# VHH binders against Gluconolactonase (gnl), part 37

Target 1, 316 residues: Gluconolactonase (gnl), of Zymomonas mobilis subsp. mobilis (q01578)
Amino acid sequence: NGSTIGKITKFSPRLDAILDVSTPIEVIASDIQWSEGPVWVKNGNFLLFSDPPANIMRKWTPDAGVSIFLKPSGHAEPIPAGQFREPGSNGMKVGPDGKIWVADSGTRAIMKVDPVTRQRSVVVDNYKGKRFNSPNDLFFSKSGAVYFTDPPYGLTNLDESDIKEMNYNGVFRLSPDGRLDLIEAGLSRPNGLALSPDETKLYVSNSDRASPNIWVYSLDSNGLPTSRTLLRNFRKEYFDQGLAGLPDGMNIDKQGNLFASAPGGIYIFAPDGECLGLISGNPGQPLSNCCFGEKGQTLFISASHNVVRVRTKTFG
Short names: E, the ipSAE of ESMFold2; O, the ipSAE of OpenDDE; V2, 0.75 times the mean of E and O plus 0.25 times the DockQ between their complexes.

## First folded at step 15 (VHH; framework vhh_8emy_2)

Design j6 (from y4 with G101T; at its last look DockQ between E and O 0.93; V2 from the best seeds 0.80)
Fold by ESMFold2, look of step 15:
Structure j6 (fold): chain B 316 residues (1-316), chain A 125 residues (1-125)
Amino acid sequence: as target 1 above (316 residues)
Amino acid sequence: QVQLQESGGGLVQPGSSLRLSCAASGFTFSSYWMHWVRQAPGKGPEWVSIISRSGSSTNYATSVKGRFSISRDNPSKTLYLQMNSLRPEDSAVYYCARESTYDRYESGSYTFDYRGQGTQVTVSS
């Protein structure tokens, strides 16, 4: 409708190669209970995004605006009383098969959706016979492996859920041949993740206010972590500045710049770790996730009750 | 200055219907997501329903979904809750509330910066 929110803050002149700080943060969708997991579907030129508490997946195009793509997007109705806080889908990506792969919090699985028929099927729903908690986000390697996170956000009472079967909140890698590896079990709230373009690094956010971190894992030739370093801790932003959000979704451009949700908005980090800028919503408005779309120079951002977009100079 | 006034409660039999109203004043009503919350004796508050600014998006607690319907009339600054097929467990004081924030990462609950005095709904056993 032409309205805008927030602002863009420059921390480094290196931001000038990525976006213009005067670029509007344009509202493209409103009336969303909680927007999450945007994905651009190139074959068809549309955006999909999730509303996990509403159990809806929505579609947006410039011409038609917002429509319902799937309802329910996750757990089938009726929802068992007292078991789920977020029964819907969350993170989404277009897979190598052209289908929409979904971190489906309510179904407690990685699912895939045929974008034409809208039929759903299970990719994987357990590790060594134990059901996942509530998968939240995912990211593909070029070879077709998928990394995904399994925090308890879909489950009532989180870590104390009556239906939780694992005593950890894992980060997993599913290889194209079906091998499933637990690659990190020590994070309290693993959430968003992304691979560097050369796939030597895996970024993982932790959404715990006691440890609100973005981690960088070095990967071996098999795509498995060998070490990690801290990119950034956000305790000061959360506790001292009272900024909305916690480390959440992320994405990466072709130059390796990381766009990562954290208290205050979407932070932009260069490949060397320098923080270049920040895209913020209105005061108190978290920005939870993002994706590149259109011809790669539009950053779509899930912003609580809204979905917004920002034009970029960089390509996603 | 902000005021929310609930009305329409009463004593009814199981299976009955009631329509609650909430009159809003002192703020731009159409700029806010609005909620219904209820509180039974000896219990903590329970979230019931949410409605978007325009009224185009609604959601409900699982305990009331399919029986309750939230709506709003922005010109008259009024929020409604149509309650059908009432059960004894629906007995509570019902409050309309103005949304402040959503604590997604911890409680999974909304916070409210204003709520009314409430209207009592009692469904006999």
Scores: ipSAE 0.781, ipTM 0.906, lowest interface PAE 1.2, mean pLDDT 95
Fold by OpenDDE, look of step 15:
Structure j6 (fold): chain B 316 residues (1-316), chain A 125 residues (1-125)
Amino acid sequence: as target 1 above (316 residues)
Amino acid sequence: QVQLQESGGGLVQPGSSLRLSCAASGFTFSSYWMHWVRQAPGKGPEWVSIISRSGSSTNYATSVKGRFSISRDNPSKTLYLQMNSLRPEDSAVYYCARESTYDRYESGSYTFDYRGQGTQVTVSS
């Protein structure tokens, strides 16, 4: 629709190689209850994004605009009363098989969706016989393994949900051979995650006001964590400055620059950890997630009621 | 001055219908997501329905889904709630509310910076 929101703030001269500070933040979609999990589908040249509370997955193209791709996107209708606060799909990625892999909060599973037929199938829905809470985000390794987070955001009363089976909110790794590993059980609200290009690092956000952190996990040759370090705590932005949001979704470009949602917008971190800049949206409206699309130099951002795009110099 | 004024409530029998209205003034109505909330005696407020700025997107609490319909007329700055198949448990004061924020991370609830005085809906045989 041509309208713009927010601004880009430069923290380092290094940002100039990644993004022009004068680049408009263009609104491409509106009237979304809560936008999440944007993913560019190269084959078809379109964007998908989730609306978890509305239980809708939407499609966007430059020419046709916004349409419904899946409804329901997550839990089948009718939704059981009192069980789900967000019954829809959340994070999404295109897998090596060309399918749309979906962190389906409502179905409480990692799902696959055929981008043409829109047929759905279950990839995995439990760990050791216990159902997932509400998978939130996922990220593929080069080998085809997929990391994903399983916070309680889809469930009414979150950790106090009557249908929650796990006493933790896990981060998992699913290997191509079907092995499922619990790689982290100590985060209160694991949310977004991303792999560095060399796959030596796993970034994971924690969407907890008591511990609003982005963590960096060192990975061994098997893709399993050996240690973690704190990239950044966003307490100041959240409490002291009152900025909207918490550490949420994230993505990474080919050079390893991290684009991570946190209070105030999408923060850009260099591989060495320096914060280079911030993409902000409307006050009071968090930027929840982002992905690269089109020819790799367009950053799509789920911005609460809107989806926006930002032209970048870097490639996703 | 921002103002919201509800109307259309009353006493009806189970199975009947009511249409509530909310007249908005003092702000750009079409720039805000709007909500209906209700509060029954002795109970906390309950979110009922949401509508986007243009009206193209709507959603409902599980308790009213399929029975209630939210709509808006931006030129007249009016919000509506069509209530069908009313039940005794629908009895409450119904409020029109302007959205300020959505608490995605803590509760999944909405905050409102303004709401009306409410209109009483009583469903009784």
Scores: ipSAE 0.741, ipTM 0.886, lowest interface PAE 0.7, mean pLDDT 96
ESMFold2 (binder alone), look of step 15: mean pLDDT 85; pTM 0.855

Design j7 (from r3 with Y102W R104K; at its last look DockQ between E and O 0.90; V2 from the best seeds 0.75)
Fold by ESMFold2, look of step 15:
Structure j7 (fold): chain B 316 residues (1-316), chain A 125 residues (1-125)
Amino acid sequence: as target 1 above (316 residues)
Amino acid sequence: QVQLQESGGGLVQPGSSLRLSCAASGFTFSSYWMHWVRQAPGKGPEWVSIISRSGSSTNYATSVKGRFSISRDNPSKTLYLQMNSLRPEDSAVYYCARESSWDKYESGSYTFDYRGQGTQVTVSS
């Protein structure tokens, strides 16, 4: 594609080891109703991403551009009137089994998709007999545990949805043996999450404009939180500067640098918490989530009606 | 400066079809996602459909899906809504609207920086 968006801002010389501020933010997909949840599928060398309000999972390759991978990606058609804002899939990761694991907002479940047959199956859809709200994002540990978030964004009226069964919006951990733990119930809008490479920390974003935070949880040896600290609050960016977005998706490179969506774009934090830089879209254009792909040095970013990519010096 | 002019409404019987048009001027039409919204008497506005800049992506409210079809002709700067199998509950003033943003995190509603004066569609009961 010939077009680019936005800019990269350096806050610290330490950014120079991660990416060059002159690197173009290249548009690779357009005409997306709302892009979310990109994942690179190494076996086959392609990008998948979700279009949750369209109920489509889309595929991109350099040669073919954008095509439909799954339609519906989430809730079966027809969609019940008045119940869903986002009936489609959202966050996605390639699991240890080689399948695409999906935070499926419309199906209200964590789902698996076989990337060859495109067959879908339920991994988990409830906690203690109550249905999830609308899972949004997920992240695997090295042992194969999956952490995921369950905000109400897929449901009409959010917390006041007629079909919501839980009185909280949870963060969960599903162990490889099928044990499901509720690890955080106190966030108003849990959204993106990532583990540090040594898995001593879990990052979780809260998309609420009243408390637009990225939290860091210390984890014990069982992968369960023991304490929590605030990485950053974004109220000034949202209210005072009017920057687009709220804390949303995130990903992490092999050195532990966090790439996190928040008002203004994708922020890059070093493992010590220093903010190194910012990848911004055009004015008013939120950047909602990201993943590393190709040979690990391409950052793919969901950017509202677009998907974009940025070359990095680091490896995801 | 920006102008949107709807036309093609009327009084029809249930099961009829109508084709609405929206003439755009004063802006680069092909650079914007466009929408149809409708408002029945005494009701709040209801989002109806969306179309991408190129016309390659479309979506619809569940109440009209399968019956309505949105399209655009960028050279003539015109947006269309083909409405088939009309029902009395489709009676409303229909507006074309230029997208500004989507309130993903709160209301789930699109925001529009411009809309037309509307065209009345009345399906007799």
Scores: ipSAE 0.621, ipTM 0.846, lowest interface PAE 2.0, mean pLDDT 94
Fold by OpenDDE, look of step 15:
Structure j7 (fold): chain B 316 residues (1-316), chain A 125 residues (1-125)
Amino acid sequence: as target 1 above (316 residues)
Amino acid sequence: QVQLQESGGGLVQPGSSLRLSCAASGFTFSSYWMHWVRQAPGKGPEWVSIISRSGSSTNYATSVKGRFSISRDNPSKTLYLQMNSLRPEDSAVYYCARESSWDKYESGSYTFDYRGQGTQVTVSS
């Protein structure tokens, strides 16, 4: 619709190589209850994004605008009363098989969706016989392994949900051969995650006001964590400054610059950890997630009730 | 001054219908997501329905889904709630509320900066 929101704030001259501060943050979609999990589908040249509470997955193209792609996107209708806060799909990625892999919060599974037929299938829905809480985000490695988070956000009463089977909120790795590993069980609200280009680092956000952190996990040759370090704590932004949001979704460009949602917007971190800048949206409206699309120099951002587009110099 | 005024409530029998209205003034109505919430005696407030700025997106609590319909007329600055197949458990004071934010990460609840005085809905045989 051509309208713009927010602003870009420069923290370092290094930001200039990534994007111009004068770049407009263009609104491409509105009237979304809560936008999440944007993913660009190269084959077809369209964007998908989720609306978890509305249980809708939407499609966007430059020419046609917004349309419904899947409804319901997650849990089948009717939704059981009192069980789900967010019954819809959440994070999404295009897998090596060309399918849309979906962190399906409502179905409580990692799902595949055929981008043409829109047929759905279950990839995995449990760990050691216990159902996932509500998968939130996922990220592929070059080998085809997929990391994903399983916080309780889809469930009514979160950790106190009557249908929650796990006593933790896990981060998992699913290998191509079907092996499922629990790689982290100590985070209270694991949310977004991303791999560095060289796959030596896994970034994971924790969406907890008590621990609003982005962590960096060192990965061994098998893609398993050996240690973690704190990239940043956002207590100041959240608690002291009262900025909207918590550490949430994230993505990464070809050079390893991290684009991470946190209180105040999308923060851009260089590979060495320096915070280079901030993309902000409307006050009080968090930016939840982002992905690169089009020719690789467009950052799509789920911005609460909107989806926005930012042209970048860097490539995703 | 921001003002919301509900109307249309009353005493009805189970299975009947009511249409609530909310007249908004003192702000750009079309710039806000709007909600209906209700509160029954002895109970906390219950979220009922949400509608987007344009009215193109709506959602409902599971308890009312399929029975209630939210709509809005931006030119007249009016919010509506069509309530069909009313049940005794629908009895409550119904409030029109302007959305200020959504606590996505903690409570999962909407916050409202303004709401009306409410209109009483009583469903009884």
Scores: ipSAE 0.786, ipTM 0.898, lowest interface PAE 0.7, mean pLDDT 96
ESMFold2 (binder alone), look of step 15: mean pLDDT 83; pTM 0.828

## First folded at step 16 (VHH; framework vhh_8emy_2)

Design i1 (from j4 with Y105F; at its last look DockQ between E and O 0.87; V2 from the best seeds 0.85)
Fold by OpenDDE, look of step 16:
Structure i1 (fold): chain B 316 residues (1-316), chain A 125 residues (1-125)
Amino acid sequence: as target 1 above (316 residues)
Amino acid sequence: QVQLQESGGGLVQPGSSLRLSCAASGFTFSNYWMHWVRQAPGKGPEWVSIISRSGSTTNYATSVKGRFSISRDNPSKTLYLQMNSLRPEDSAVYYCARESGYDRFESGSYYFDYRGQGTQVTVSS
C-alpha cells in the first residue's frame, strides 16, 4: 500500500531506546473486516492474521502481498443461525512444535494449523466437560505451557448466548502434559495476555467498559497466579477522552516492555509499569493486537480494517 | 454535503429478485466501507451487509447469506444490493449507510455517520 496512518506519542524519554517517534506506521494490508491475532511465521517469512467476523485467515509477505490462507478460518460453513457473531479464528502463536496454535472463536477451541499443509487439529475444546465460550488469545511459556483467554465475543448475545455452557469467562493454563487449569474466573471480559520474559508476571487485559483494566498477575514456580495488581485503568481514555477501543491484545519484547492495546492505540509499558509511549492509528479505529516479526524489530499491528507495521529498536 | 440516495425498491412476489442501488455524492466514496441495513415496521434496525473500500471483502447477516450480494462501483460512486430468493420476512425499508466506526466488544455494532432516506421493499403473494 505504501500509505501511513496515525502517530507515535512519547510519554517518557525511555521510549527512545524502544522506538523512534518519527517512525512511520506503514499500512501493509487493507480491506479486512476486522483484523486480529497477527503472528509472524519465521519458517517461511510470512505474517498471518485473523478476520474473526469474516471467518478468514490471511497471509502477507513483502513480495506477494496479501492472500487467503484459510477460509473458513474457524467454524465450518454454513454457520448456524443465531449462534456466532465472530465465527473465525482470533489470536495466534507459533508453538514449540512449529505449528500455528489458534484461539479459534468459532470452533470454540484451541486449534493447531500446520503452516505448510494447512491441516487443522483440536488441542483442547472443553474444561471439565463444558465447551469453551470463544477462545480469544494465547501465549506460550518456555516450558511449552500455553495460557489462553475465553471470553464470549464469538457468541451471539455474549454471556446470554444459548450455546454458552460456562457461567464464567475464564483464563486457562494448559500444561505440556495435558493438565488444564482454570487460573481466573472473575474477569468479565478477559482478552489479551502476555508473559514477562522471566515468567514471573502474566499480563491480562479486560475488555469491559465498566472495568477497562490491564492486570499483572504474580506467578509462582508452577506458573500459577498467587496475586494480581492493577497495571492501568483506562476509564479516563475511554469515557473522558472518548478514545476508540478497550484493553485488548498485547505482546512483549525481550526486555519485558509490554505493548498493549487499549483506548487510543498500543501503549508501551516498561517492566516497572511506567507508560513510555503510545502508537495511535486512525481516529475511531482501534488497534486490537500486535506481534513482532521479520528480524524481530518489526511490530505488526492489527488496526481495524488494516494491518500496519512499525520498525522498532527493541527486539521481540 | 454528503448524500446517499437509495432506489430500486418495490412490491415483489416471494422467490423473486430485486436489485437496490445507492447513489453517493459529496465525499470520496472509495475511501469508505459501506453497508446495507434494513428496518421493518415494529422492529429494530437490522444489519444486512458490508463491503470494503475496494469491494474485495464482503459479508452478510446470516438471515440473507447466500441470497443477497453486495457490490460497489467506485467510479460511479454507487452501492448495490442484489437480492435473490426474496422472502416475506425481507420486507423492510432498506438503507445504505457510510461506516464511521465499529464496536467489536459489547454491542458488536457498526456506527454510521450518514444514511440515506431508504427504499421500501415489500415481498408479498
Scores: ipSAE 0.904, ipTM 0.948, lowest interface PAE 0.5, mean pLDDT 96
Fold by ESMFold2, look of step 16:
Structure i1 (fold): chain B 316 residues (1-316), chain A 125 residues (1-125)
Amino acid sequence: as target 1 above (316 residues)
Amino acid sequence: QVQLQESGGGLVQPGSSLRLSCAASGFTFSNYWMHWVRQAPGKGPEWVSIISRSGSTTNYATSVKGRFSISRDNPSKTLYLQMNSLRPEDSAVYYCARESGYDRFESGSYYFDYRGQGTQVTVSS
């Protein structure tokens, strides 16, 4: 709609290969209750994004602007009183089947949505007979495995929810043949995740202000974690600098540069872990998640009441 | 100086309607998402409704959805709450509030930097 927000800060000359700091952060959508989980649908050239508290999945195209794609996007109406904070969908990816796979916080499942008929179906909704908490984000391997996170953000009272069936907040891997593994149970608030292009690393955000970390897991040949290292702790940014947000969504480009939400905006990390730059919203405006779209050189970012875009030199 | 002034409350019977108004001054009203919040005696505050800057996006607490309608008129700097099918449990002081943030990670609550003095709504049984 012609306006811009925020700024881009360069921490390293290596950022110059990724984007120009003078590139505008363009507002493409406004009047969103809370934007999350953007995904570019190449077949049809449109953006989908979630509005979890509104229980709406929204569509954007340059020609038509914003429209409703699914309502409800998550939990069926009426919403049971006192059980859900965010009844809608959240993270989304186009799966190997061409359907939209959805971390559906309100339905408490990984769901599929047919992009033509808009019909919804359950992929998986439990582990060992216990319902998921409220899946938040997901990421596919090249083989078609899907990694996803299960924090309690969709549930009223979070870890203390009356309907929470697991006593942990898991990171899971669903293999293409249907095997479901709990690969990490020790994070307090697992949120965004991404695989390195060679799939030797899994990045996972922890959105807990007591432990606001981005972790890097080394993966074996079966896609399972063998060890982890800390990429970055954001306590200084959150507590000392008062920057908006906590480690949240993330995505990765073809060179393995990580674009990760944390207090202050979207941080850009090189594969070696060097922090190259930061895309910030306006003061107090968190940037929660991102995806690459169009011809791979547009970074779409969910920015609270807005969705914004930034042109990149790199390809997602 | 930011000011928000609610009006339109009163004593009504169950099933009645009321329309609340909130007059805004001292800031660019159309730049802000606005909310209604209510508080009954002896209870904590309860979020009621949200409206976007343009008025195009609205949402409601489950307890009022389908009965209440939030709207705004940006040229007159006025926020409204149309309350239909009122029930005794809707009795409260109603405040309009200017959004300053949203705590997604902990409380799941909106932050407000300004609110009005409130207007009393009493639905007698």
Scores: ipSAE 0.790, ipTM 0.911, lowest interface PAE 1.1, mean pLDDT 95
ESMFold2 (binder alone), look of step 16: mean pLDDT 84; pTM 0.851

Design i2 (from j4 with G101A; at its last look DockQ between E and O 0.89; V2 from the best seeds 0.80)
Fold by ESMFold2, look of step 16:
Structure i2 (fold): chain B 316 residues (1-316), chain A 125 residues (1-125)
Amino acid sequence: as target 1 above (316 residues)
Amino acid sequence: QVQLQESGGGLVQPGSSLRLSCAASGFTFSNYWMHWVRQAPGKGPEWVSIISRSGSTTNYATSVKGRFSISRDNPSKTLYLQMNSLRPEDSAVYYCARESAYDRYESGSYYFDYRGQGTQVTVSS
């Protein structure tokens, strides 16, 4: 292949330690209905990513290109008419058990998938007897706790869905011993999330054009939030500049640099909050999520109908 | 100068098949995701099907899945909709449409910058 998209913009010389602005944004997959939730599976050296409206989890390798890994990836077919916008899987991470943990929008659960047998099983599907809305993304702590977000994007009519059981869109923490905490109930559209390497901060995106924010939560020693501050508001980028996207997926490198989707592309923030650069798609092309793979120096990015990659100097 | 022209509609009995065609001109057809949309009298438009640039990825509204098949022939710049097991509720004007955007965050709707004048499909009851 060899086609490229977009551009990289440098806002600070500190970007030079992270990536070269001349690095191509290489297209590795095309013909995706909507790409989301990429994860690198080191054991086997392949990329998985979700196609939530198609209800497919797709696999990519350089030799074979794109293939189907799971279909359905989420809700069993036939999909109930009028209930689901995105019946498929969404965000994914490799868990401490070596399995693929999945924010499964259509199954309305955190699921796990054995990457060899492709067997699916439920990790958690409710909080205090009420079903989740449609989990979107997740992130592991070093202890094996998982933080995940539960916006209504999988459900037809979103907050007004006939099948929605919670009156909020939560951020949750599942501890390694199985305790489930609701850690934030006040965000309208919680989406991507990441932990700082020292786990003192939790970043959470809000994908609402009325409040298009990335929040930073301070965490106590139990991994629970004690306060929050605003990292960035993107109203100007969305409304005034008309840039594609809303705050969405994110990931973090080993130095604590945050790679966060927002209107315009993937923004790169230093641990002190300085915005260092921006990876953009073509005009009108949102970049929704990202992950590190290929020995940690490749950033894979879900870019609407494409999946792309960027080589980095930093390690994820 | 972008032009989309649908054809192949008609009056048919329930259970029949029909194949719609859409001839495209004035743009590089193979660069665009294409859709079928239908509209019954007095109703809003209903999304029917999507096909990727190469034709390798397709999807359908739940109301037609398993009965309709979208395809394209890029050399001839033609989009198709094969409609099998037609029902009276499939009666509508069918439009082919060129995708310009998808709003997954708010409306969950595709936006189209061009569509044709449509072809009438009527399935008798």
Scores: ipSAE 0.709, ipTM 0.884, lowest interface PAE 1.5, mean pLDDT 95
Fold by OpenDDE, look of step 16:
Structure i2 (fold): chain B 316 residues (1-316), chain A 125 residues (1-125)
Amino acid sequence: as target 1 above (316 residues)
Amino acid sequence: QVQLQESGGGLVQPGSSLRLSCAASGFTFSNYWMHWVRQAPGKGPEWVSIISRSGSTTNYATSVKGRFSISRDNPSKTLYLQMNSLRPEDSAVYYCARESAYDRYESGSYYFDYRGQGTQVTVSS
């Protein structure tokens, strides 16, 4: 493609150590119905990203461009009528086992995908006998535990879905030994999440116009929350400024800088909470998620109908 | 000025086929995602189909999937909807619409800044 979109806005001089404001936001993929869950696969040197409404997972390489990796990416065909607004895969990460772990909104499960054979298997699909709503995003700890969110976005009518079994939208932690903990049940629209490098903090976004927040949870030695604090409320950006998006996906670099989607684009927060800058895309088109890839200094961003990349100074 | 003009509608029997066309003018057609929407009497608007800028990505409402096919010809600035195996419940005014935004987080609905005057499709025995 070679085209560029958007701009980088500096809010603090501290941004200069992370990202040059003059860096182009390069479009690498287009014709995505809705782009989500980018993940860089080191073994193979390619990017995967989801298209939840289209039920497609796509692959990108610098040399070959865009291709279909999985179709369907989520719910198997045929899809029941009136049940799913987003039947496809969403957030993805490479697990310690080298497999692609997938928040599969349509299958309503955390799934694994072999990056070579593309075979799929279920990791977990219920909590205490109730099926997940539509898992959205996930993040690994160093020990191999995985945190994930389970909002209703994959379901027709969201919380009013006829097939929804849980009366909450949870945030969960799956330990390596198979223990599944519900760690948050009070958020209306839990979406993206990320762990700090020292794993003392869990960041979680809430994609609700009534409470468009990013929260910071303090974690104990077992990786369980003890308290939470508000990192940022985005009501001003959403309502007053009319910027596109809500708190959505997020990622974090090795230094603990948070890259978080919110109204207006990807906001960059220092570990101390200072907002350092903003990566914006096309007006009216939210930036939903991001991940680091290539040699660690490329930020890939799912930008509505497009996927873009931004060269960074920091390492993911 | 932006203009969209639908054509190809009519009265047909169940099981028959129709092909709708939408002529676009006044803007760079190939720069926009395009949609078909329909509205039946007494009902609200229903999203039918979407097509990407290049046409490489398409999708459909569950109610029409497998029966309808959306396509576009960017050089002639024309959007198409091939409707096969038509049913009485497909009866509606069909509109082509230019996408302006998508509500991912709540409604899951597309927003359109422009649409045509529509073409009537009636499926009846």
Scores: ipSAE 0.834, ipTM 0.921, lowest interface PAE 0.6, mean pLDDT 96
ESMFold2 (binder alone), look of step 16: mean pLDDT 84; pTM 0.840

